VHH binders against p49116. Designs and how they scored, part 55

Target 1, 238 residues: p49116
Amino acid sequence: EGPLLSDTHVTFKLTMPSPMPEYLNVHYICESASRLLFLSMHWARSIPAFQALGQDCNTSLVRACWNELFTLGLAQCAQVMSLSTILAAIVNHLQNSIQEDKLSGDRIKQVMEHIWKLQEFCNSMAKLDIDGYEYAYLKAIVLFSPDHPGLTSTSQIEKFQEKAQMELQDYVQKTYSEDTYRLARILVRLPALRLMSSNITEELFFTGLIGNVSIDSIIPYILKMETAEYNGQITGAS

## First folded at step 19 (VHH)

Design E3
Fold by ESMFold2, look of step 20:
Structure E3 (fold): chain B 238 residues (1-238), chain A 119 residues (1-119)
Amino acid sequence: as target 1 above (238 residues)
Amino acid sequence: QLQLVESGGGLVQAGGSLRLSCTASGMDYAMAWFRQGPGKEREFVASISRSSSYTYYADSVKGRFTISRDNAKNTLYLQMNSLKSEDTAVYYCAADQFGRYRSPNYDYWGKGTRVTVSS
């Protein structure tokens, strides 16, 4: 029993590699994205309801939603990451890549559309002034999504999602009592997360880290890491 | 760690106006003004969300005070009009690390700037 999330689940502090290089490069972007990914996985693993589902269910759940959690993390940390600068640098690289012929015309359009959707999602969240408590509940709603194919324990996952929704509702009504429509405006942003392609996210943010291995294939290993190991990955200390 | 420095306090005659400023080392926070009058507890004055879309005022200052922010200049403002002797206080800026425009507690505080309203 008890609340789904405690105040410890609201803290979500990303530290960036320092200093920011004059010309953004693949290694800086990949290191920054890796820190956010590990922070997001550590966050999910710390939730008692998540722990209660068991290791196999946990792995399946995170595999299904990691890109949505990552995208929420990008929106939440957009300012500290200088995300608009990172995306602008990527767009400039794409425009310069024509002479290298590394991407097909169809792929370039797919990647540009994805970047545009990501920018618009982050802008919409900033315009709504989504706060840290709201982000924590939104991430929980996304994490405990029972509608992904192949999940076991979907009844229990649904109950946890309903609890996250109830806690978000209570929070918004208490904190934003003068704004009757705020909860609805927040929740209608969530479908955009399903439009984000995990393979394009990997290409944009993780090319220097993973090569030809999908993030969903390494998730079981990330979830098994000790806390000290997590913190090393989140800070990227070397 | 966020640094907050208030300025613009001083002596002003009743009915007058004064603008307070709070320079911040970063503006990715919901922010607020509090005040502490002589012999009184610190009390809420006004708050503002990160984008300025949400503002909230204590009843005692509604219609007279305006909170605003300029994120490009890293500055929070409090425009105080129609000042009364009861507005005499040390004014503090505060910030909520989670971005709540109506926060039950604030994580960062300035040292304050004194406002004295004379009859």
Scores: ipSAE 0.687, ipTM 0.871, lowest interface PAE 1.1, mean pLDDT 88
Fold by OpenDDE, look of step 19:
Structure E3 (fold): chain B 238 residues (1-238), chain A 119 residues (1-119)
Amino acid sequence: as target 1 above (238 residues)
Amino acid sequence: QLQLVESGGGLVQAGGSLRLSCTASGMDYAMAWFRQGPGKEREFVASISRSSSYTYYADSVKGRFTISRDNAKNTLYLQMNSLKSEDTAVYYCAADQFGRYRSPNYDYWGKGTRVTVSS
């Protein structure tokens, strides 16, 4: 009955793998992405409302929105991740594949467009100077989206989304009172997340680590991980 | 933990100009300038968002002060023009860990640099 999010949900600290290699290899990229993914899912699990939905509904929900959560995470952690460098490295790796004729022209175009969209989205969020609170609420809005197919408890999910939206509105109005249209500017960025392919994201960031295993298939396992295990994956400790 | 070091303070005549600098150990923060005059409480001066897209000024300094930053140099600036005696204060650099240029409470603070405006 209290607020959807608390101050504990605002902190979103990604720890990068160490040491950073001179050349960003596929392993480093995948490890970095995995940590972000785990952090995002751990964040979701930390929300009481999310827990209240039950394990099955939670799994379905995360399966539906993991790409959007991940992308928001990329934007939020772009500086810590050196995202531009990572994306450049990915492009370089792709260029090698192109030279080896491993990809069709159409696929190359799709992948490059996706990378562009990712970069553009992150740049736009940086330009808007989205803060930690706003990111938290945006992630909540994305997480509690009732419009995905196959979801149970859609009424409850909708309620949580509305609550997230209201809390964001209150926060923005309180914090940025001089900027009347800030909320609108922030919210209009959300549709861009739906334009991004989860498949391509998975291929770019996770293929080197999980091989032919899909993010969709591992989500239930991630969500069942113990807190200590989450921390280990996020920080690289133990 | 973020380290902030202010510099550029000094004595200046009324109507004069001065530029303050704040060197930060990191720049992934919304940043701000505060000041504390003699016998006064610390007061907000100006703030700037991480990408410099947004700035905010206290009414008392609007049109006279300009806050800016160079992220590549890890430096925050405060250009102070048309200085007045009431601008005399210790000026502090501050940063918000959540990136709020309109932060209600900044997390990191410098030690301050003294600005004295003589009449």
Scores: ipSAE 0.865, ipTM 0.936, lowest interface PAE 0.5, mean pLDDT 93

Design E5
Fold by ESMFold2, look of step 20:
Structure E5 (fold): chain B 238 residues (1-238), chain A 119 residues (1-119)
Amino acid sequence: as target 1 above (238 residues)
Amino acid sequence: QLQLVESGGGLVQAGGSLRLSCTASGMDYAMGWFRQGPGKEREFVASISRSSSYTYYADSVKGRFTISRDNAKNTLYLQMNSLKSEDTAVYYCAADQFGRYRAPNYDYWGKGTRVTVSS
């Protein structure tokens, strides 16, 4: 009943750690990424349709899609984060590890390929000038993905995804009525998200946060956090 | 808290040209120009997306005005050619925080710069 998303779900403001270091380091990168992750989880949890699915379904759903949500967040916040600078710093670190023979050649190839795919995705989204409303609907489409294994309530999840798609269509047609093909151009970018590896995302952005545990294992705790705790994690306050 | 400051307004003869500038404290926005003539409501002039991939113009200025931006210099421009007396107005720089180059509302506004086109 009613729209899947309201205007309150469109605001998505990332604040960066201060001060920006002279040279980017693991702590700055991990803090920045953690803020984006918590902002993304706060966004998902605020959606009434998501709340209606129940805690067990919420956990399963987010475990299946967190990397896609995070990647959309990276694209949306690429300028605020100076993402290209962060990725360049990571590449330089990897090149130093090659020169010092600290990492396997296969792992380095996997990580470099992932960085390239991420840069290409973010560039393609920037060229399309995806707006904040469009990002909110795209995130809803990936959040309510019924085709992941192990999900319950898949019929309801599918109906929510269809509703997100319909609302995106209506928004694009109303706002950009002069651009008949905008919806199609936006939607064809989504399959690239499936090329992103959650394990490599964790290594690139989260190794300093969790040590040897995965984002998958902490999702139940993130989803049950009180709103005040979320705001502390998003802004870097304790 | 985005600051927008217009400049480049003044008096110009009909048929002449003028370039407006808008200096912004940040450029991660879709941006546009609006104007308000004497006794008229504020009206849309032109807009440009964050990457400059998309521009849009009011029919009354199409072909005569060109919107552009230089993100490295935090500046939005409006090149106005073939000016008419009807173009006399206060011109406002505006920005949409959600990145909509066809926004129905803009969130941030400059104080405006006056353009007077003499016949």
Scores: ipSAE 0.758, ipTM 0.900, lowest interface PAE 0.8, mean pLDDT 88
Fold by ESMFold2, fold request of step 21:
Order: structure tokens, then C-alpha cells, then sequence
Structure E5 (fold): chain B 238 residues (1-238), chain A 119 residues (1-119)
């Protein structure tokens, strides 16, 4: 058996809707997030080890980890997305809603705390200058997580995760040989992904397109899409 | 498609200083400087990560050269101090699309700027 990922799995290019509005709106944010989601699902589906697990296992894995993959995607693409600008616009909207007494104070607190955690995570990844190869392996580690409840084939999933961990270690040691602690600094960031709420991610990024339907419910459809259809969703050409 | 344009090359006396600039059409890359002396192969000089958190230098320039970047101005710099005659070369700006500040090869290259160090 060859490497878990090939060089074709490292390319991860997000194209934004154009032009960026002077005043950000929910449609632009939702379209941008949708492109990232489809790019992330296309990436996962393209991995031979993922394909080998079978359709039911694929659906279960992605349902369990899509928010973590999406969050890694946000960190990787934060500059292209102008993520800090998007989050600032959302914060401004929430502050106005408090002034106008339109939302529950408890809900606003939950959402603001999530935005702070997301910003902190993305900033920490940027300060580490995680490269495209490292992101690919981190996404694979997250994707092949055997710990999630309800999974089948957990021993095979664990073996794929171990392989992703070994390949990341080998890559970091070869590429950054004079930085002894780089692997440890990278791995310490992963637990923060489990703190991200899929419910709040849906509210922040997907309300305008999905409404209140969970991403969980559409995962089987997304995973069965043809490659040409993915390209249309990723680029907005459909 | 990324465009890289070097400037700031010229004639300088040994022991002197010179600052090279590279303007880029985008800065979401790990970047580096390379040089090619007369009759020599191109060699690595210095590299810097996207956020500037990490830098790396060839042994021959460590302590004398400083790489830096200003992402807001789309500009990469190389401050060269204590210049020696062996620093005479064409200096090239380069970028890696995957963000590796220790990339084994680079995807985008400038045309170069000539530096001549006279005694």
C-alpha cells in the first residue's frame, strides 16, 4: 500500500464570489462558505483510503467531522476569504441586534464566544504558518477519527489515522529538519477543533442558503455528487 | 498568476550595505531569495514564512543578511550588510504556492536584480 495522500490531495484552492460587496451580506457569506464546504467534501471523497471504507462509513465519518474539516478549511483559506472581515461584519450585526433587543442574550453570548474561539484558532494556525502539506495531513487525521460514536470499521479507520500521523511526522522532519518542536506545536492545536459547535457554524455561515436545515442532512447527497457538479458548486458555475 | 519584480540592485563597496525589494501581485506565499554568481549554480540565500514567524538563512549569509516582508505593501525585502565580493550575484525573488518556508523548489520566480560588490 502506498502513501495515504498523494500530491494531488495537497492542492486546495478556494475561489471567492466576485466582486466582494462593499457591505457584506448573508448571500455572499453563505456562497463563500458553501464553496469551502464543497471543496472540503470533494477533497475527502478523492482520497483512496476514504473510498475504500464504503458509502455508509463515508457518510458516518463526514457527519461526525464535517465541522472540524470546515474549520481547518477556514484557517487554511482565511486570507483568500477575508475571514476577519466576514467575522467583523457578523459581530457588528450581533451588536446591533442587542441594541434593538432582537435576540436572546444567552444566544448572543454563545455565538460571540464561538467567534472568539474560531478567531483564536485561525490566528494560532496562521502564526504557525501551517503549510499546504501539513493542512492535508491534519485534515486526514481529523477525517479518519475512530473516536466518534456510531462508527463502523473503527479498526481500519484507526489504521488510516495512524498512517496520516506517521506521514505528517515524516514530512515535518524532512522539510523542517532544524525545527525539532514543529510537530508538537502543530498537534497541540487539534483539540480546539472539538470545541467548535456545528450548530453555531451553520448559523454563522449557512443561514442564507440552507436556512435552518442541518448540514448533517445533506451530507449523503454531497458525497454522491459527480465531479463536474462539485466543480460547479466550488466555483459557483452551475 | 503571481508576478514578482525585484529592485534595489547595484554597485556597492565591500563592507557596505544594500537593501533589495521584491514587489508581488500577491503575498499568500512562503517566499525566498536566491542568487547566482558568475559561472556558478543558483543557490539559496534566505526564506520567510507567510506570517514572518519563521526565517531561514544559508550559512554563508547568516548574521549578515535579514529577510523580511510587508504583506500590506506586497513587498519582500533582503537587507544585506557587511557585503563581501563573493556576494556578487544576480538575486532572485521566489515564492512557494504551498506555504513551505523550507520548500525543496519554488513555483514562481522574478527576473532578478544584479548586485556587484567591489573592493
Amino acid sequence: as target 1 above (238 residues)
Amino acid sequence: QLQLVESGGGLVQAGGSLRLSCTASGMDYAMGWFRQGPGKEREFVASISRSSSYTYYADSVKGRFTISRDNAKNTLYLQMNSLKSEDTAVYYCAADQFGRYRAPNYDYWGKGTRVTVSS
Scores: ipSAE 0.744, ipTM 0.895, lowest interface PAE 0.9, mean pLDDT 88
Fold by ESMFold2, fold request of step 21:
Structure E5 (fold): chain B 238 residues (1-238), chain A 119 residues (1-119)
Amino acid sequence: as target 1 above (238 residues)
Amino acid sequence: QLQLVESGGGLVQAGGSLRLSCTASGMDYAMGWFRQGPGKEREFVASISRSSSYTYYADSVKGRFTISRDNAKNTLYLQMNSLKSEDTAVYYCAADQFGRYRAPNYDYWGKGTRVTVSS
């Protein structure tokens, strides 16, 4: 009953740590990525349908899809994050690790392939010029995925995903009426998110976290965090 | 707060050409040109997506005007060819914060640049 998302769920404003350090380092990258993760989790929390699922279901759902939401967030915020610059710094760091023999050749190959897949995904989304409304609906489709093992309320989750799909369809038809195939072009990009490894995402963007704990373990705490404090960190002064 | 500053307007003879520029404080937007002629309401002219993959033109300017952007220079352009007296207007640069190249409303507006086409 009523729309799954309203206009208040479309705003997705990432604020970067200031000032940009003279030399881009792991602490700046991790803080930037943490801000995007928090913004993504609190975006999900703001959705009435998500709130209706209950705490255990919410936590399980976000644990299953956080990397896909994060990757959509990277694509959406690639310009404000200067993502190309961040990825270039990571590649340079990996090259130094090769010279110091700190990582196996197989691991480095895995990580480099993941970086190229991530770059390709973000570039493809940019070339399609995915807008903020479309990103919000794509995130909702990803969030309300009923296919994850161990989920409860899967019939309700399926209903919410269908509603997100219908709202995206209606939006695209109204806004881009001249482009009959836009919805299909957008939706065929979603399978690429399945190529993204949460373990490698943690290594690339979250190495600076204390103890290198998995994102999986901190999700319940992020979901409970005070919105006013978190919004001050994410949105800045406006 | 996004700032948009148009330039390149002036007096041009009918049949002539003119290029408008809009300098922006950031280019992570879908952008467009609008105009308001004497005694007329403001009307859409052209729009372009963030990547330039998509452009859209009002029928009255299609084939004569070309919208383009140079994101490295933070600049939006409107190349205006085969100008007619009805193209006389104040031209406005606009940007949509949500990246819609077919935005129903734009969030940021410049102050405009005047184009006068004389017969």
Scores: ipSAE 0.730, ipTM 0.886, lowest interface PAE 0.9, mean pLDDT 88
Fold by OpenDDE, fold request of step 21:
Structure E5 (fold): chain B 238 residues (1-238), chain A 119 residues (1-119)
Amino acid sequence: as target 1 above (238 residues)
Amino acid sequence: QLQLVESGGGLVQAGGSLRLSCTASGMDYAMGWFRQGPGKEREFVASISRSSSYTYYADSVKGRFTISRDNAKNTLYLQMNSLKSEDTAVYYCAADQFGRYRAPNYDYWGKGTRVTVSS
């Protein structure tokens, strides 16, 4: 019937923890990441089409794509997050683990490559100057992906994804009419998201905050989180 | 809330050059220049993306004006060469919060700086 996304879905404002410490400790990183995760999940929740899929399907979708959504969020919020600084801090913290011989050489390589991929992806998105509308549609495209196993309502999910793609196409053609290849250029970035390990992302950004609890396990709770509780987390966390 | 302050306007002879600056309280925006001449409507001049990867110019200024930015200095620039009397206007800087260098509308505006080109 109507559009998949409205203007309300374009706004994606991340509030960073305050004050920023002189040294970005694990807590600050985890808190920042958590806020982004919450924002991303609640963004998804705010989409009527997402709501129409039902709670079980919604949970399954988010479980399948949270890493991609999170990564797009990192790219979109890279400036406000000082992402390069965060990643550098993560590397520094990782160095401590390395010095303590807690990680194998192979694991170190995997983690470092992951960090590189994250940085590269975000840099590429910045270079493309992806705007807020484009980010919203890209997030919708990855959210409503029928590619994941075990999903219910796959036909409906596919329909929503197509709608997101069509709206993105229309938007790009309208806004950037002089750049006929912009859409393709943007969409070509999506495969990079599939190269990102959710496990490594979780380890880098959420270790120390969640403890032994996985992102997978907390997703249902995040999706059910009240707005007031979320706002409290944003304003009350130091 | 973003604040924009233009500077660099003044009187210049036809054929001369002038460089405008716009100081912004933040640079995480696509930005642009507009102008309003005497008795005319405000018109688009140029725009630039956040990373400067993309620029766009009105046909009337293409080849003569150059838009640029220094994010580290929180400053947007407009280099105006080969100025004409028709370029006489108040020049405004503007910013789009969604990062659209081809935004249909801009969210933030400066107060403007006057450029007068004499014959």
Scores: ipSAE 0.883, ipTM 0.946, lowest interface PAE 0.4, mean pLDDT 93
Fold by ESMFold2, fold request of step 21:
Structure E5 (fold): chain B 238 residues (1-238), chain A 119 residues (1-119)
Amino acid sequence: as target 1 above (238 residues)
Amino acid sequence: QLQLVESGGGLVQAGGSLRLSCTASGMDYAMGWFRQGPGKEREFVASISRSSSYTYYADSVKGRFTISRDNAKNTLYLQMNSLKSEDTAVYYCAADQFGRYRAPNYDYWGKGTRVTVSS
């Protein structure tokens, strides 16, 4: 009983690294992506229903869905991040690697197709003008996905997902009552998230973190990290 | 905090046209226009989504007013045609931080620009 999300879960404020450099580099891209990842994981941790599932289940859920949450975060924050500029810089770097014969044509084709799908997803979300409440509910639907293999408490997770779906439906019908198809247009975008590859996301956005670091391996540490410790790491002892 | 500054108000004859502008310190918001007539409560006029894909108008101005935005110039516009004396009001620019083009309440407000329509 009671709402799955409160108004405090709608706020999602990303701050970018200080001045955007004239020529983007892997460190700026990785810091920007890391800020979004931390914001997304701490958003999930702040939800009482998520807290109620326990640490092991929390870790398993986030490991299963972090790339989908990250992708929703990219779409939500695309303007403040200048995401189109970041993706253009990545494409230019990949083209240089082709000219020097450093990567296989098959791998580069996979990565370029992924970038195109990411751009298309973000553009479609912007064209629909998905609002902050809708993003919060979509993230909750993605977070409480019971169909990932290896999860425990799947019945409870399914109940939370159904609650998120119900709250999204109620919100859209109340707020956009004149647009009877808005909920359907929003929900039809979700399957595209399952097409996003976590290992390609790591290659695109997280190579500067520590080379071949797996996001899967650091998730337990991010979830245990205190908010003050996170703020100190981002702001340099603020 | 987002800053909103309206301009373009003035005296205009009934049946005339006027274009209001609102310059903003940032445009990653759903935005709208409101107005407050003499002795009346502030009322909704029009709203527009961040991408401009969606607009919404009060019945009293539909077909006469057009809301638009230029995100590259950080400016929101209200084109007012076929003005009537009942359109006399202070017009306010507003923005919703959550991107709702049908927001029930707005978070940021300008100081207003006065429009007077003489009959």
Scores: ipSAE 0.752, ipTM 0.896, lowest interface PAE 0.8, mean pLDDT 88

Design E5
Fold by OpenDDE, fold request of step 21:
Structure E5 (fold): chain B 238 residues (1-238), chain A 119 residues (1-119)
Amino acid sequence: as target 1 above (238 residues)
Amino acid sequence: QLQLVESGGGLVQAGGSLRLSCTASGMDYAMGWFRQGPGKEREFVASISRSSSYTYYADSVKGRFTISRDNAKNTLYLQMNSLKSEDTAVYYCAADQFGRYRAPNYDYWGKGTRVTVSS
């Protein structure tokens, strides 16, 4: 069996909506987030090992890890997205809800902490200067995680995760041979992803576009969508 | 496509200093300096990661050259101190699209700036 990932899986280019408004409204944020989500899902389905798991298992797997994949995508695309600006805009919009007493104090705290965690994670990844290859392997490790409840073919998933880890290790040793602990330094960032709430992420980035439809319910549709068609779907929803 | 333009080259006496600049149309890249001396192959000089957290130098320039960048100004720098005749070369700026400060190859290259060190 060949490698889990090829060079075609390293490229991860997000195209932002144009033009960027002076004031980042909810629609722009949601559209940007949706494009990233679609890109992440389509990246996953481009992996032969992912395809080999079958449609049902694929759907379950993505449902389990979409938030982590999305967050890694935010980190990877932070520059092109102007993520700090987006997060600031989200906070500003949240302030309106606060002023209107639409949220409890506890909920406000949870949401603000989540935003802080997102920013901190992305900053940490930027400081580590994670490259495109490393991101690809990290996403694969996150994608092929067997420790989610309700998954089938867990042995196969574990095998793919191990393969991703080994390929990452080989890559880091080859590319950054002078930094013996780079691999460990990178991997210890992964636990931060598990601390982030998928529900809060969904509310922050997708509420304005998806409405009452959950990300979980849309995932099967996204996975079946043609890559060239997702932009059209997003624009149609605007 | 990323555009890279080197500047700052010139004639300098041995033991002198020179600062090279590379203006980039974008800075979301790992960057590096290379040089090609007369009758020699192009060789690695230094590289720097996107956030400047990591730098790497060829043994021949370590302790004498310093690579740095200002992302806000879209500029890469190479401070060259204690210059030697062996440092005479055309210096090139390069960028890696995947953000590898230890990239095996670079995707984008400038046209180069000439540095001549006289004895």
Scores: ipSAE 0.883, ipTM 0.946, lowest interface PAE 0.4, mean pLDDT 93
Fold by OpenDDE, look of step 20:
Structure E5 (fold): chain B 238 residues (1-238), chain A 119 residues (1-119)
Amino acid sequence: as target 1 above (238 residues)
Amino acid sequence: QLQLVESGGGLVQAGGSLRLSCTASGMDYAMGWFRQGPGKEREFVASISRSSSYTYYADSVKGRFTISRDNAKNTLYLQMNSLKSEDTAVYYCAADQFGRYRAPNYDYWGKGTRVTVSS
């Protein structure tokens, strides 16, 4: 009957690969993205309510929302990641593919629009100056979404989502009491996450690392990864 | 560990102006100014969000003080106009690691810079 999130769930610190190359290559981008993905997944795993759903439900839930969680993570970690630079590098790499006629005109448009949406979303979140607590609750709201197909325990998931919403509301009212519309401004950003393609996100950030393996397929393994192993990867990766 | 160093304090006549600076080793924080006058408790002065989208002021300084920041220069500012004797204090810059410009507590603090307003 305690709160859904605690102060331990507010901390969300991404460690970037070191050293940063002079030229942001595909490997660096993929490594950075992987670290963020791992951090996001393990954040979810650290929530008692998430654990209470069971392994099968947990996996299904993360498979359904990983792109949204990842995107929120990008927004939250945009500064430390130099996200604008990363996105510029991605665009630059795509230019090579364009010149080689590897992509159709329609596909190019889709990819570029996706990049634009990502940048716009992150910029909007930055402009709103979303704080760590708000990000945590937003991620929880996204995580505990009962409206994905194939989920079990949907009533319980809905309950957790409602709890996240209520806690966010209480937090915003207490912290930003002078801004009565802040909650609404924050929540109205969530629909943008549903409009983003997980496939395109995967292509942009992960293709160079995982090859033909899908994020969907590796999620169970990430969720089972030990914290020590995760920490080692965060600190040990070049 | 974030380092904060205030500067710009000094002696100024009532009605005068002064600009304080706070150099930070990082700027991914919501930041604020506090002050402690002689025989008084530390009090909130002003705060600013990470992207400067939001600012907040104590009633006692509203309309006279302006908080701003330059993230590229890793610097927080406090422009103080129409200074009063009551503004005499040591001024501290502070930062919140969670990006709350309305933080209940701040995590990092500078050593302070003294402002003295003479009558």
Scores: ipSAE 0.868, ipTM 0.938, lowest interface PAE 0.5, mean pLDDT 93
Fold by OpenDDE, look of step 19:
Structure E5 (fold): chain B 238 residues (1-238), chain A 119 residues (1-119)
Amino acid sequence: as target 1 above (238 residues)
Amino acid sequence: QLQLVESGGGLVQAGGSLRLSCTASGMDYAMGWFRQGPGKEREFVASISRSSSYTYYADSVKGRFTISRDNAKNTLYLQMNSLKSEDTAVYYCAADQFGRYRAPNYDYWGKGTRVTVSS
């Protein structure tokens, strides 16, 4: 019956691949994204409430929200990742594909709009100066979303989400007492996450690494990884 | 580990102005200024969020001091106008690792720069 999140859940440090190449190649982008994904999954696993849901339920939960978690991670780690540079590199790579007529006009539009939405979301979060605590709670709210189809234990998930929301509210009220509407400004950003395509995100960040394998299919394996293995993937030091 | 180095302190007459600078080894932090006067406890002066979207001031300096930052230059500033004898203190630059411009405690601190306001 303790708090949903503790101070241990606030720290979210991404280690980038080293060395950074002069030209941001697909491998570097994918590796960076992979580390962020693993970090996000490891973070989720570190939450006792998440563990309490059981393996099947928490797997389903992550499958439903991994894109949102990943996107929040991008926003949170935008500086360390040089996200704008990464996105620019992705665009450049896409331009080559465009010139080679490998993509339809409609697909190009969709992908470019997605990139724009990602950038805009991250910029908006930066402008709001979301802090580490707020990110942690936002991720928890996103993680414990009961409105995804096919979930079991929805009542328990809802309870955890409510707890996350309440803790966030309490935190914001205590920390930013002079800003009465900060909580609302923060929460209103969450719908933007639902507008983003997981498929396009996967294509942009992970295609070079996993090929034809879907993030959805590998999530169970990620969640079953040992802690040492997680650390190895996150830091690149195994 | 973040390094913070304050500069710009000195002697100034009451009613005068002074601008402090804090050079940081990194700027992905919410940052603030604190001060400690003679025989007094360290007190909050001003803070600024990472993107400069938000600033906060102690009541004692509100309207007289302005906190700002230049992330490209890795520098935090404190413009101090209409200085009073009560403003005499060692001024410290501080940073919060979680990006809280209203952090209860800051994680990184400079060594401070002395400001003396004479009557």
Scores: ipSAE 0.869, ipTM 0.939, lowest interface PAE 0.5, mean pLDDT 93

